# VH-VL binders against q9umr5: the designs that were tried, part 110

Target 1, 268 residues: q9umr5
Amino acid sequence: SYKPVIVVHGLFDSSYSFRHLLEYINETHPGTVVTVLDLFDGRESLRPLWEQVQGFREAVVPIMAKAPQGVHLICYSQGGLVCRALLSVMDDHNVDSFISLSSPQMGQYGDTDYLKWLFPTSMRSNLYRICYSPWGQEFSICNYWHDPHHDDLYLNASSFLALINGERDHPNATVWRKNFLRVGHLVLIGGPDDGVITPWQSSFFGFYDANETVLEMEEQLVYLRDSFGLKTLLARGAIVRCPMAGISHTAWHSNRTLYETCIEPWLS

## First folded at step 3 (VH-VL)

Design x22 (framework fv_mavrilimumab)
Fold by ESMFold2-Fast, scan of step 3:
Structure x22 (fold): chain C 268 residues (1-268), chain A 122 residues (1-122), chain B 111 residues (1-111)
Amino acid sequence: as target 1 above (268 residues)
Amino acid sequence: QVQLVQSGAEVKKPGASVKVSCKVSGYTLTKLSIHWVRQAPGKGLEWMGGFDPSYGETVYAQRFQGRVTMTEDTSTDTAYMELSSLRSEDTAVYYCATYELGSSFYPAFDIWGQGTMVTVSS
Amino acid sequence: QSVLTQPPSVSGAPGQRVTISCTGSSSNIGAGYHVSWYQQLPGTAPKLLIYGNTNRPSGVPDRFSGSKSGTSASLAITGLQAEDEADYYCQSYDRSLSGYVFGGGTKLTVL
């Protein structure tokens, strides 16, 4: 029998978005128990990420407890950051495959319709004024806003991403790293035609330097310092990179070729 | 179920040292982050130091650096806090407190010892 | 001076709601470090009431709740009861000090 699959959605999203993904899983792995978590849907996805992590943690505990052989996580967009934090804060998770669908793992720096809806007069170049305030940090999107031109403000004010990436100190850093390293496989999925995640390489732990030149994961300080275990996972052969062109942000969970290429092999 | 049992009250003269013990019962010491917190009579709580997972080692509050030493004996599941060069201002109840390593989304001291009164007087 | 600022006392009548504030700075609560709350009855060790800004340990009544906004946190007690009379302390982590910090404490009196 197949391990259960837990799905965590993204910004302004809900369980309905995953109907095609569930269809694909049922076709290739019949009998798989798939739970799409129905928490922080729609506008509630704007709540602070630490609040979302706590709520999702409480929901996944009984699912993991019933599956001693392990579970798989499929986490879409913002949901990938929730899952990153879950794997670090849970000292008893039994996750085999963590499948990250186009998630801004190193943060977001780009103008999108979501930002214009929330902050209609702001450009990416000045959003740091709002996001790095205490008020701004009460919105999930600002928790992973990473302005490469204001790194000192990001490090000082980010209440979520800088902490889980080990870019700012935290008393639990060693334990968070130990917990994260229990994951069987870290499957990273993303691509240049996403159109929302900026830079798209953030889905693969790449990000802009101060000149907006993308540096890949292996050149990031968080990787070089092994702050939460990326270098250890890569050395173990546990990181899978699956980039695919031609897929827009809202299509990662509904593209059959992507599913067969990047997701299906990791659902044991 | 996890219980921290501290040594009994101590009376010391200025300039002496005191070593307070904290015995772990119902669990293993190595799976816990042990911290020390003191409280002077009628005053608030003051963190002195403890195992900091972010550094993988015991760290001390700046105020106590050079005067405090925190050690552990895993064979007896006992943690110790030794404070030297005692002054009357060190008169306080000394608590050991802990959380389980790995239950760490919110490190909070969910288990406390009963406290050890240390009185420094001539 | 405490790194986290609490009012020295608050009071309320049975059944009333009271709130206790905890004001920090950009190096602790403002930096995203979580807030815990402790209740201390006279002659006893502190007891954990709230951890991670909003969470209650098993056995803590739901009339105790925590919240956090910006550089500050609050403990709310609804349906105030006589046995709630105690000292309350907030706690966070301070990155400049690389250590835990406590508020100065608030004495709650039930009228």
Scores: ipSAE 0.006, ipTM 0.507, lowest interface PAE 12.1, mean pLDDT 88

Design x23 (framework fv_mavrilimumab)
Fold by ESMFold2-Fast, scan of step 3:
Structure x23 (fold): chain C 268 residues (1-268), chain A 122 residues (1-122), chain B 111 residues (1-111)
Amino acid sequence: as target 1 above (268 residues)
Amino acid sequence: QVQLVQSGAEVKKPGASVKVSCKVSGYTLTKLSIHWVRQAPGKGLEWMGGFDPSYGETVYAQRFQGRVTMTEDTSTDTAYMELSSLRSEDTAVYYCATGDIPYWSSEYFQHWGQGTMVTVSS
Amino acid sequence: QSVLTQPPSVSGAPGQRVTISCTGSSSNIGAGYHVSWYQQLPGTAPKLLIYGNTNRPSGVPDRFSGSKSGTSASLAITGLQAEDEADYYCQSYDRSLSGYVFGGGTKLTVL
């Protein structure tokens, strides 16, 4: 009786990261068919996000087709951006709950171990030189790098996030908005102790201005212009915000209290 | 780049303890998920335990709970596995192993130490 | 304590195809946990051949392939070569044991 759940992992991740989440779902919603997509695992998660969107799209189509009552998405970290794009490019999706688990929805502007491994000498202040080049845009992490001190470069060079957020024009923007608005619920999860997603409010469509002051979703031009439907979803009561303190980036999918509070209610 | 180098062979009497070391090179230990796997002569592989990034702590296989302790010295990038109350059945090659970097992707063991033979004579 | 079942041995001639099965249960492979495969040459540590059911690490030839169906997984080796003679182990996670489990191992003989 429960709708199937599709799980999309994050950067350098695999299905193993979700074993605790699957245990929780099995305990509270026994019989739920959960599919953790094992595409773009490990270092393959560095492939350009549009390439990942295409691959995940091919994997979710048959699952959605077999579930006429609808499906739920649980999308972690970078995976939340993949799911954002899936919901926009698919004119036939039947997603009820889109559960975004600490995903940088407005982008990332912070030093992380991922970036230090890939670009050891870079700091967040100078990564724009690499990420906003054509070469840099071949890496997923650069597809959602959002330097608030170089907004013009972000808007011009971002091949993914600026387009999916409607911050730069695209021929398909109107269709992407209509498709995204088909979602039943947008459940946003994140918190101040994440330690990776910077600013953590990016998980709730908040982001830095040029002075690194965080502006919340309702102050963003993306929201005010209703570029892909956030204002419309909020007006329908379809956006759920579930912030929780005390949870680090790698623990969102393995914290029982977080699951019971923020995820379980949306898995009908 | 990641390389695991283990301590040398040990011969122990029943009832003794053994502590095997695993030196990490090419990456920092704190960002790796180190696991321990053993293999008795002519037998298969057996997982003993390892760091679970989902819990933020080390977990042990049930049959070794209470006899095994896995620790790390971050200042020397060295992991340790200590097995107490040794029995003749504990005679085996002991391996340290880690998944791909970064440490949160620990579903498989990509990098292995060379192994340490521990012989328990009765 | 082998939780995953493998045949103890398989054999083939150079150029032939062999398959090695790995049979689990509802608490491991049947629960959706991924299967990895390792090759072990005599006197050496195991080497990762396959991870995530079907993926090959850099340097592993495409004649090695993995598959999974229901509670079981298989490793296929095509174009069998003399250097493929080794022990092969499958591995997964078991939720009832809360830990990793290995198959008993399969000795591949190239005749």
Scores: ipSAE 0.006, ipTM 0.519, lowest interface PAE 10.7, mean pLDDT 89

Design x24 (framework fv_mavrilimumab)
Fold by ESMFold2-Fast, scan of step 3:
Structure x24 (fold): chain C 268 residues (1-268), chain A 122 residues (1-122), chain B 111 residues (1-111)
Amino acid sequence: as target 1 above (268 residues)
Amino acid sequence: QVQLVQSGAEVKKPGASVKVSCKVSGYTLTKLSIHWVRQAPGKGLEWMGGFDPSYGETVYAQRFQGRVTMTEDTSTDTAYMELSSLRSEDTAVYYCATLDYTGSPFRYFDLWGQGTMVTVSS
Amino acid sequence: QSVLTQPPSVSGAPGQRVTISCTGSSSNIGAGYHVSWYQQLPGTAPKLLIYGNTNRPSGVPDRFSGSKSGTSASLAITGLQAEDEADYYCQSYDRSLSGYVFGGGTKLTVL
């Protein structure tokens, strides 16, 4: 009776990361079929995002086909961007709730331990030199690197985020927008104490301007132009914003209060 | 609810080998990264090896290389650690544990088995 | 012997604050690798207490906190209680050893 739930993990994750989330769902929605996709686990999560989208697409097709009443997606961190692209490239998806757990929907621009581990001599101010090269675009983290001081390079070099956000033109943009608009609910979750996603408002389609002042979703050109349907979704009441303080990046899928407040209400 | 259940205590002579088991309950072994950590009586924790997602393979600590073998039987959801050429210094509690890397390039040990005491004496 | 250095013991009275240090080097904590902390009650397996320098698993009270600075990390316990009496271990990864490393352990005595 409950719609199936498909879970897409984030950077350096695996299905094991979601065992608490599965316990919560079983407690509140017993009998729900939950599939946590075991693709691009661990270091494989560094593969280019379009490669990941193709792999996850192949995995979700049979699950969606078996559930004519629809499915829900729960997509964590980098996985939220994978799910954004899935909803755009699939002409026949039947997703009801797309629940985005602290995903950098407008990109990432911040010094974090993850970036220091991958590029130990780089600062956020000079990472654009690596990320906006053809070589750098072979790494998932660079696919959503969004340097607000080099927006011209981001628009020209981003092979993933600029395209799915409609910030750069693409032949399939009209079809991608039509497909994305089929989603029932876009549930955005994030918070100021995440510590990884920078700015944290990226999880809500906010982002830095050239002075590193955060502009919220409604001030973004992608929203104002309705490039992939955000303005249309908001107008029909399909966007849910659920910010929560006190939650670090690795805790979004294992906090009971977060689950009860932001996730549970959207799992029909 | 995931649990790691280990085999019972063993007493061995120097020069023998021991094979400790770790049964995964409530989840599938193939979806977990199992590592082995030992602790001599009254001493600290020492990592021995396990499947490391960063390398995509089973890795062993330098001092155990050539003496330890870690295997899995997916049909019974059981991981094994075999240590050969036992010495008195190998007397310890041997733990299996899951290695987690949720949202981080840096790993930690999340779930631990109850431990297996291996005593090596003449 | 242990790659990460901890004091062998620490003590405090109920309600007090204690801190346990974990000193590493440039190949582990100093290289940016995260620190986790484990609590081991007598006769039991270790239990994850802190991961990723500062994060608490579900069920760990907020009076336990972790921090990191340079080549070192610290575990702070406020409002000390009798049930906190245990051994505490820090853990990180060492680039030069290509492996996981533990501290020597600290025995906390609640006086």
Scores: ipSAE 0.006, ipTM 0.556, lowest interface PAE 10.0, mean pLDDT 89

Design x25 (framework fv_modakafusp)
Fold by ESMFold2-Fast, scan of step 3:
Structure x25 (fold): chain C 268 residues (1-268), chain A 122 residues (1-122), chain B 107 residues (1-107)
Amino acid sequence: as target 1 above (268 residues)
Amino acid sequence: EVQLVQSGAEVKKPGATVKISCKVSGYTFTDYWMNWVQQAPGKGLEWMGWIDPEYGTTDVAEKFQGRVTITADTSTDTAYMELSSLRSEDTAVYYCATGFYSGRLPYYFDYWGQGTTVTVSS
Amino acid sequence: DIQMTQSPSSLSASVGDRVTITCKASQSIGSYVDWYQQKPGKAPKLLIYYASSLETGVPSRFSGSGSGTDFTFTISSLQPEDIATYYCQQYYSLPYTFGGGTKVEIK
């Protein structure tokens, strides 16, 4: 039988957004136990990411305990960062496939409607003033704001992303790396027509340098230093990259072709 | 209590192979990367490469690629550096070195082996 | 490869003097610089990490500063036991590279 699947939603999202994904899984892998975690829905998705990690961890423990052969994670958008941290803080996770659906793994640097709702008068060039304050770090979106023109502020102020990426020191870094490396497959999904995740290559661990030129994963310090295991996973053949054009940010979990191409093969 | 103990001095002929060991104690061997550093007589330090003992992943500096093999034996908590096709310019002290992640970014070397002298006769 | 140019190559000073050593990177490396002390016949010892952080158990007379391309290491009051060669090292990018070293001697 198929391993259970746990789904973690994104910013301003809920379990209802995954009704099509559940239908696809039921069609191709009938009998799969799929749990869409109904935590931090809607406005609660703005809570600090470490708070979300704690809540999702408590929900995931009993599911993993009942599945000794392992589980799969499907984590959408901001949820992909929650899952990154979850895999690092859990000493006993049994995750086989971690499927990251258009998640800003190296951070976000772009003007979007989500940011304008929270910070109506800001531009991406000055959002660092808000996000890298103690008040700003109480909002999930600021936990992964990564301004390439203020990398010093990002490294000092980011309470979440800089820590899980090993870009800033943390006492648990060695344990977090060992835990993360237990994952069977890291499946990265994203594309140029997303329209929200900026740069879209952030979903593949690429990001802007100080001149806003995108450097891919293999040119990133976190990869070169193997800070949390990316180089080790790539050498092991455990990283899968599945880019797809023509998909907007809110369509990754409801596109049948994407499901069949990028998700379905990793659910056995 | 943390110790890195290296094997003894070696004298080799040009073209030979040398294998140096670094046995660790006082910490969990698989938790931290092991690095190798070369120092020619009267000269500075030169990084050769590293190994992640947990998974056996290695990286070697371009100057030493094709001649250096770095391995680890987790059953004996020992790292090895093997250098082949020895030349007179390989005469040097070789160090193993590791760093603990404790309130800072990784890749510092706060623990070093005592060094192994390799002399290549000419 | 990132080149680390260290100066001076050697210096002589008296006990109690302030000693300054500099290190210049061929490209910007943030604060990813460590400083080591090596006494004759011994392995190097970490003194400063992340450009300015003092390693545990190291005397407070040792300090580091700088960011980007220019880094400085200082001994505020030289002691006889400080006679050694000092090396900077970058860990911004592989391969890790060391400066050429500065030999510190007492007059």
Scores: ipSAE 0.006, ipTM 0.489, lowest interface PAE 12.4, mean pLDDT 89

Design x26 (framework fv_modakafusp)
Fold by ESMFold2-Fast, scan of step 3:
Structure x26 (fold): chain C 268 residues (1-268), chain A 122 residues (1-122), chain B 107 residues (1-107)
Amino acid sequence: as target 1 above (268 residues)
Amino acid sequence: EVQLVQSGAEVKKPGATVKISCKVSGYTFTDYWMNWVQQAPGKGLEWMGWIDPEYGTTDVAEKFQGRVTITADTSTDTAYMELSSLRSEDTAVYYCARDLYKSGWFPTFDYWGQGTTVTVSS
Amino acid sequence: DIQMTQSPSSLSASVGDRVTITCKASQSIGSYVDWYQQKPGKAPKLLIYYASSLETGVPSRFSGSGSGTDFTFTISSLQPEDIATYYCQQYYSLPYTFGGGTKVEIK
């Protein structure tokens, strides 16, 4: 029997977006219990990420408790950041595969249609003025806004991403790292044609330096310091990188070839 | 009370290997990263590498790669730094130092061992 | 590697004087700078962390300031027991690098 799968959606999203993913899982792993969490849907996805983490935590606890053999997480877009925090704050999670579908793991720095809904007159170059304020940090998207030209503000003001990435100190950092390292596999998925996640390499823990040159995961301080366990996971053979071209942001959960190549192998 | 106690002074011939220990007490060994720092006679401090005692994960500065091995024994709460193929320029005091921040991502050295003098001579 | 240029390399001052030591990073490093005191024959001792935070038990006459590339360490009223070499250290990126040290002596 296959381990249960828990699905966490993204920004302005809902459980309905995963119809095709559920069909694929049912075809290749019949009998898998798949739970798509119906929390923080639509506009509620704008709530602060720590609030979302608490809500999703309450929902996943009973599912994990009923699956002593373990569970898998499939976390899409912003949902991948929620899942990162879940794995850090839960002392007793039993997650085997954490599958991150095009999530901005090192943050976001790009002009997208999603930002226009919240900040229609702002450019990516000046969004830091809003996001790095106390008011801005009440919006999920600002919790992972990472302006490479104002790294000092990001490090000081980010109430979520800088903390879970271990870029700023937190009293619970050691416990969070131990909890995260309990994961069996970290499966990172993303690609150059996503069109929303900027830089797309953020899905693989790469990000812009101050000159907007992308530095890959192994060149990031969070990796080099092993701040939350990336270096340890990579040394353990537990990180899987699965880039795929030709897939737009809203298609990661509905592309059969993507599923068969990057997701299916990790659903034991 | 936090203490880091290092092994005693060593005198080695060129080409030999030295292994220095750093035994800790007064805290949970696996909760803090351990760093190693070299100080040549009359010179400044030079970072050598770090270890996460819980998982055994290490990083070593490029200057020392291939010659330095850092390990930890959780049964005795002891960190080790082994330096091979010793040269005269390795004559120095070697320090172990604990990170202030438990996560290791702000490597601030709040407690240091007393130092171990290694002399490499013909 | 990030270079930490510390100045002056040595200084001599009278008891009660204000002593200032500077440290310049070769690139912007936020506030990821610590300051250590090393007395002859002893291990270094942490005085200031994260550019400006005073370590517990360290006298209030010691302070740090700065961000980005320029950092300052100050002893507001030099005491005889402050004779030592002082080092800055960056931890923004690997390898962690120390300044060359400033030897502080009393006249």
Scores: ipSAE 0.027, ipTM 0.611, lowest interface PAE 8.0, mean pLDDT 90

Design x27 (framework fv_modakafusp)
Fold by ESMFold2-Fast, scan of step 3:
Formats: sequence, C-alpha cells, structure tokens
Structure x27 (fold): chain C 268 residues (1-268), chain A 122 residues (1-122), chain B 107 residues (1-107)
Amino acid sequence: as target 1 above (268 residues)
Amino acid sequence: EVQLVQSGAEVKKPGATVKISCKVSGYTFTDYWMNWVQQAPGKGLEWMGWIDPEYGTTDVAEKFQGRVTITADTSTDTAYMELSSLRSEDTAVYYCATSRFTYGLWSAFDIWGQGTTVTVSS
Amino acid sequence: DIQMTQSPSSLSASVGDRVTITCKASQSIGSYVDWYQQKPGKAPKLLIYYASSLETGVPSRFSGSGSGTDFTFTISSLQPEDIATYYCQQYYSLPYTFGGGTKVEIK
C-alpha cells in the first residue's frame, strides 16, 4: 500500500497535463491513489494565490483525513507556491514528501512569452509598476513577481510570496513555520533549460541580488534567519535537491528519466 | 483514458448542412480550447476555428465565416462544428483537436479526434 | 495571414538516412512553430512544439530548430515507421496556418 499522492497543477494547466506522470506512478507504484486537483484550472489559475490556497485546502482535508499514515504532494510550477502556503496554514497536515516541480520558490524575474500574453507591452524591468499595485496583486503571477531592482516595493506590496517566505512580518509567522516544519521531505526539482522560471535557481531557493547575480539558498537572508524553517529542514536532512538539464518548463511532468531520478524515490 | 471521439461519416448533397460532434473524456472539458481542422482528399491541413468551452467564445477562419458555427455543450462534454451551404470542395476529413497553453499562447494541438469523413456529392 | 512555406513537398530516402525539412514564415513568429506527423488514414500526431521541444514519448531521432522566420525539422536516422507526411504549423497569430506538408517515403 502506497501513500496517496495529491497533484497541484501550475499556471494555465489542468489534470490532463499530468497523464504521463500518472502512467509513471501506476507503473512503479501500482495501486497508488493519485488525485489531481481540478481546481483553478486554465484561466482560473490567474486568481489570487491566497484564494487558490483556500480552495485547495478545502479539497485536501478529506484526502489527508482518509490517510492517517500520510500523503505526498507533487506540485508543479505556480502550484509549488500553493503547496508552500498549504503546508504553512494547515495546523494538522500529514504530508510526507512535498515534491516541487520547477516552482519559483523565491519568485520570478523573467521576460517570458506567457507573461507577454497578459501584459504585451511590458518588459521584466517595467512589470513592478503593474504587479506591485493593489490591482496587480489580484493576479497570481504578480503574487510571486520578485523584481531584484525594486526589493523595497516587493517587500511592501507582495501580498503572498514575501509573507510565506517570512521576508515581511506577519502575525502568523511562528505558527506557519511550525506547520511547515511538519513536512517529512522537501524535494526540489528544476533545471537550467526550463526557459520560463527565471532565474531557474528560484526552484532551489536561489535568487538574483541587485546586480542580477544568483545567490544560492544558503546565502539568502530567509535561510540564514531560518524565517520559515529551511535551515532547520536542511540540518534535519529533509531537503533533497534534484537539478536536471535538458528539460523545458512544460515537460517536467512528462519526462520518464526525471520521474525515475527525482520523483519515484520519494513516493513511499 | 483521454479520448476525443468524433461522430461517423456523412454523405450530403450540395446545399445541405452537416453537424459533426467531438465527445471528450479523460480530462476537464473546459480547461482546453477545441480546434477544428479540415483536410481535403490528398491535400494538407487547414485550420477552421476554435472554441473556448468555458465561455463559448469562438473564432472562425475567414474562408469559413458565415458557413461555420462552432459550439460546445458542457453538460455532455461535446464540441460541435456545423458547416452549412455545402459545396463539392467541402469534401474532406474534419478533425477536432485540443490546444494546450504553452509559453503564453494556446496552440499545440496535443490530442486529436479520429476524424470524420464528409462527402458532398450530387 | 501568416504563410508557412514548407520544403521539399516530397522526398525519398533510405533507412538510416538523415532527413531535413524546412519551413519559412512570411513574417517573424518567434519560436511559435509545432511539427506534426500524419500517417495515411490517421490523424496528425504532435512531435515537436515551440520550435525545438520534443513531445513526450516521441523518439529522440526527431528534432526541431530555428526561430524568427526559418525553421528546420530533422530525422537523424530514418526508420521504416517514419513513412508519413510532416507538417509545420504557426500559432503566433490567428488564423493558425500549416505548411503544405512534406511526404517522406523510403526508396
């Protein structure tokens, strides 16, 4: 008997995007109950992330309740941020492995084509004007926009990422840290050929400094201060890093070698 | 499993109307746009139009405007393409195909129906 | 409308040969080109998306490259099961347009 697996999709995704992932799980762990949550699918993935967290929370509660031995989360792209928040706001989650597939854990600062579709005349250098407004914060993409040249605006205006990363104070920060630390394993997956997540090291809690030089997780203030538990998890041996080259953003959930190397070992 | 199943072959007279169905299973119907593609015998592929099943929004290629109506029924997870005032040059195989959101645009035709042959003969 | 000009219209090659097909857009379209394989009597199958990304389950002998106006599709070592017509398609703007197709046959 394998622990149930809950899958949380990314921006403009649906359950259909995970058909290959489900095939792989069925082949290696037959009998696993896999639930791909079909909430905030397609364009509804643009809804504010806190709204998505509430909806996904309501959906995962009965699944977790039925599995007293625990569950695993596989969370893709933007969905990895939803799962970050779920682990913090749920006092009673029983998540063993949290598998983050190419998620911008420290934020996004990239001029990618999907962002151009929503904001056609904007470049990454100008998106701070839109995203750090109250109107912009009503879009999920802006909830994790992290402009390294306007860090003061990010810290003040981010209604989601700055709070869950403990970069700005929140009354619930101590409780959120305690809840997040209940996770068994934090499995981080990403790679240099993703093409969308910028910098790609954001998937491993690395990010740009003011000169656009990437600083890795251990050099981040949130790690050094242990703001939400990363330093504690690493010391406990609970953080797994699995970078893989040659994988584009839309292929993380459909590459067999990636599955066998980075995901399969963490599905008990 | 994921499937697009189209209605069976049709034989029509010039001036008639044909309505082809595309039934979806294995994924949430409203998450992906549905496209219709025409292929005349021995010819290449020609895009006819798409529908967003969630909102009913459609766009139809100029060649087919005024003759093509694309609809979706979310209660039965079925998309439809209706072509009126049939001409002999409308003899073709018609495909439905889903497009996924990739790099900011809806367009990779990921899953295809098996095709519906429409023959227009006098 | 964006016109996609595909060449050659047909080719014959031997098993093991390297096969190259080109597609030219009438205006710059970034990397918004997909490549499809269609076998006689069957629906098309997606092989390459966003100019160079290999679809899951598709053999690595298939590849794509290019950006802007010039795109290339390659089969590094032709196999008997690769006999088909191949199409490029742009999705930069509506209406979506396909190339004329390249029929690949084995000698």
Scores: ipSAE 0.000, ipTM 0.373, lowest interface PAE 19.6, mean pLDDT 88

Design x28 (framework fv_modakafusp)
Fold by ESMFold2-Fast, scan of step 3:
Structure x28 (fold): chain C 268 residues (1-268), chain A 122 residues (1-122), chain B 107 residues (1-107)
Amino acid sequence: as target 1 above (268 residues)
Amino acid sequence: EVQLVQSGAEVKKPGATVKISCKVSGYTFTDYWMNWVQQAPGKGLEWMGWIDPEYGTTDVAEKFQGRVTITADTSTDTAYMELSSLRSEDTAVYYCARGPLKYSFSGYMDVWGQGTTVTVSS
Amino acid sequence: DIQMTQSPSSLSASVGDRVTITCKASQSIGSYVDWYQQKPGKAPKLLIYYASSLETGVPSRFSGSGSGTDFTFTISSLQPEDIATYYCQQYYSLPYTFGGGTKVEIK
């Protein structure tokens, strides 16, 4: 039998978005128990990420307890950051494959329609004024806003991403690293035609330097210092990178070729 | 065919430096980590460190920190291990070994060089 | 660092015998254990990876099992060419660490 799959959605999203993904899983791995978590749907996805982590933690505990052989996580967009933190705060998780679908793992720095819906008059160059305030940090999108031109403000004000990435010190960092390292496989998926995640390499732990030149994961200080275990996982052979061109942000969970190439092999 | 070919045996005096090469062929050099492993005469295998040939990033075991430098030259598909301040207990066979594969689940050292014998004599 | 305790350190067996070698990790390491064969004067050769997966071209008489902290390597029917030292190795965490080795000799 196949291990159960837990799905975590993204910003302004809900479980309905994954109907094609569930169809694909049922076709290739019949009998798989798939749970798409209906928490923080729609506008509730704007709630602070630490609040979402606590809610999702409460939901996944009984699912993991019923599956002593392990579970898989498929986490889309913002949901990938929720899953990153979830794996770090749970000292008893039994996650085998953590599949991250186009998630801004090093943060977001781009003008998108979602940003315009929330902050209609703001541009990426001035959003740091809002996001790095106490009020701004009450919104999930600001929790992973990473302005490469104001890195000092990001490090000081980010209540979520800078902490889970080990970019700012935290008393729980050692425990979080140990917990995260219990994951079997870290499957990173993303691509240049996403159109929302900026830079798209953020899905692979790459990000802009101060000149907006993308530095890949292996050039990041968080990797070099092994702050939460990326170097250890890569040395273990446990990181899978699966980039695919031609896929827009809302299509990662509904493209059959993407599923067959990047997701299907990691579902046991 | 995948091959890792190491430089020849070396005899060194205490305090000297030795630099061993490991030339690869038959695969993309930057797709795999390159490990260095020491084996003292009649003893077991001891991991010294590894390098990511693409970025030049290295990790070296604590026992060898400060004395070992691992480098890679992507233009010649060659990895190097340099061991300084040689002592008699550094007399050993040194191996390079590729792995793991960076872009898919693996985690094993599947191809090894033939070994380079280093003798440190006073 | 993760310690790998391998036993026995040596054994002698007859051709056709079943040979079992064990390896114990100082902490849980999932299935991140490889097994290597080293013949005198030669480089190590990978036989088993990820605790139980047989490397391409390796005879089916070699097998591995286990997860967590306890791992076993088995030769189902020992052949003369199997005289060698066998090593387990964890790759769960850096630094990679090897077991002390088991020298297999034929009577």
Scores: ipSAE 0.045, ipTM 0.632, lowest interface PAE 5.9, mean pLDDT 90

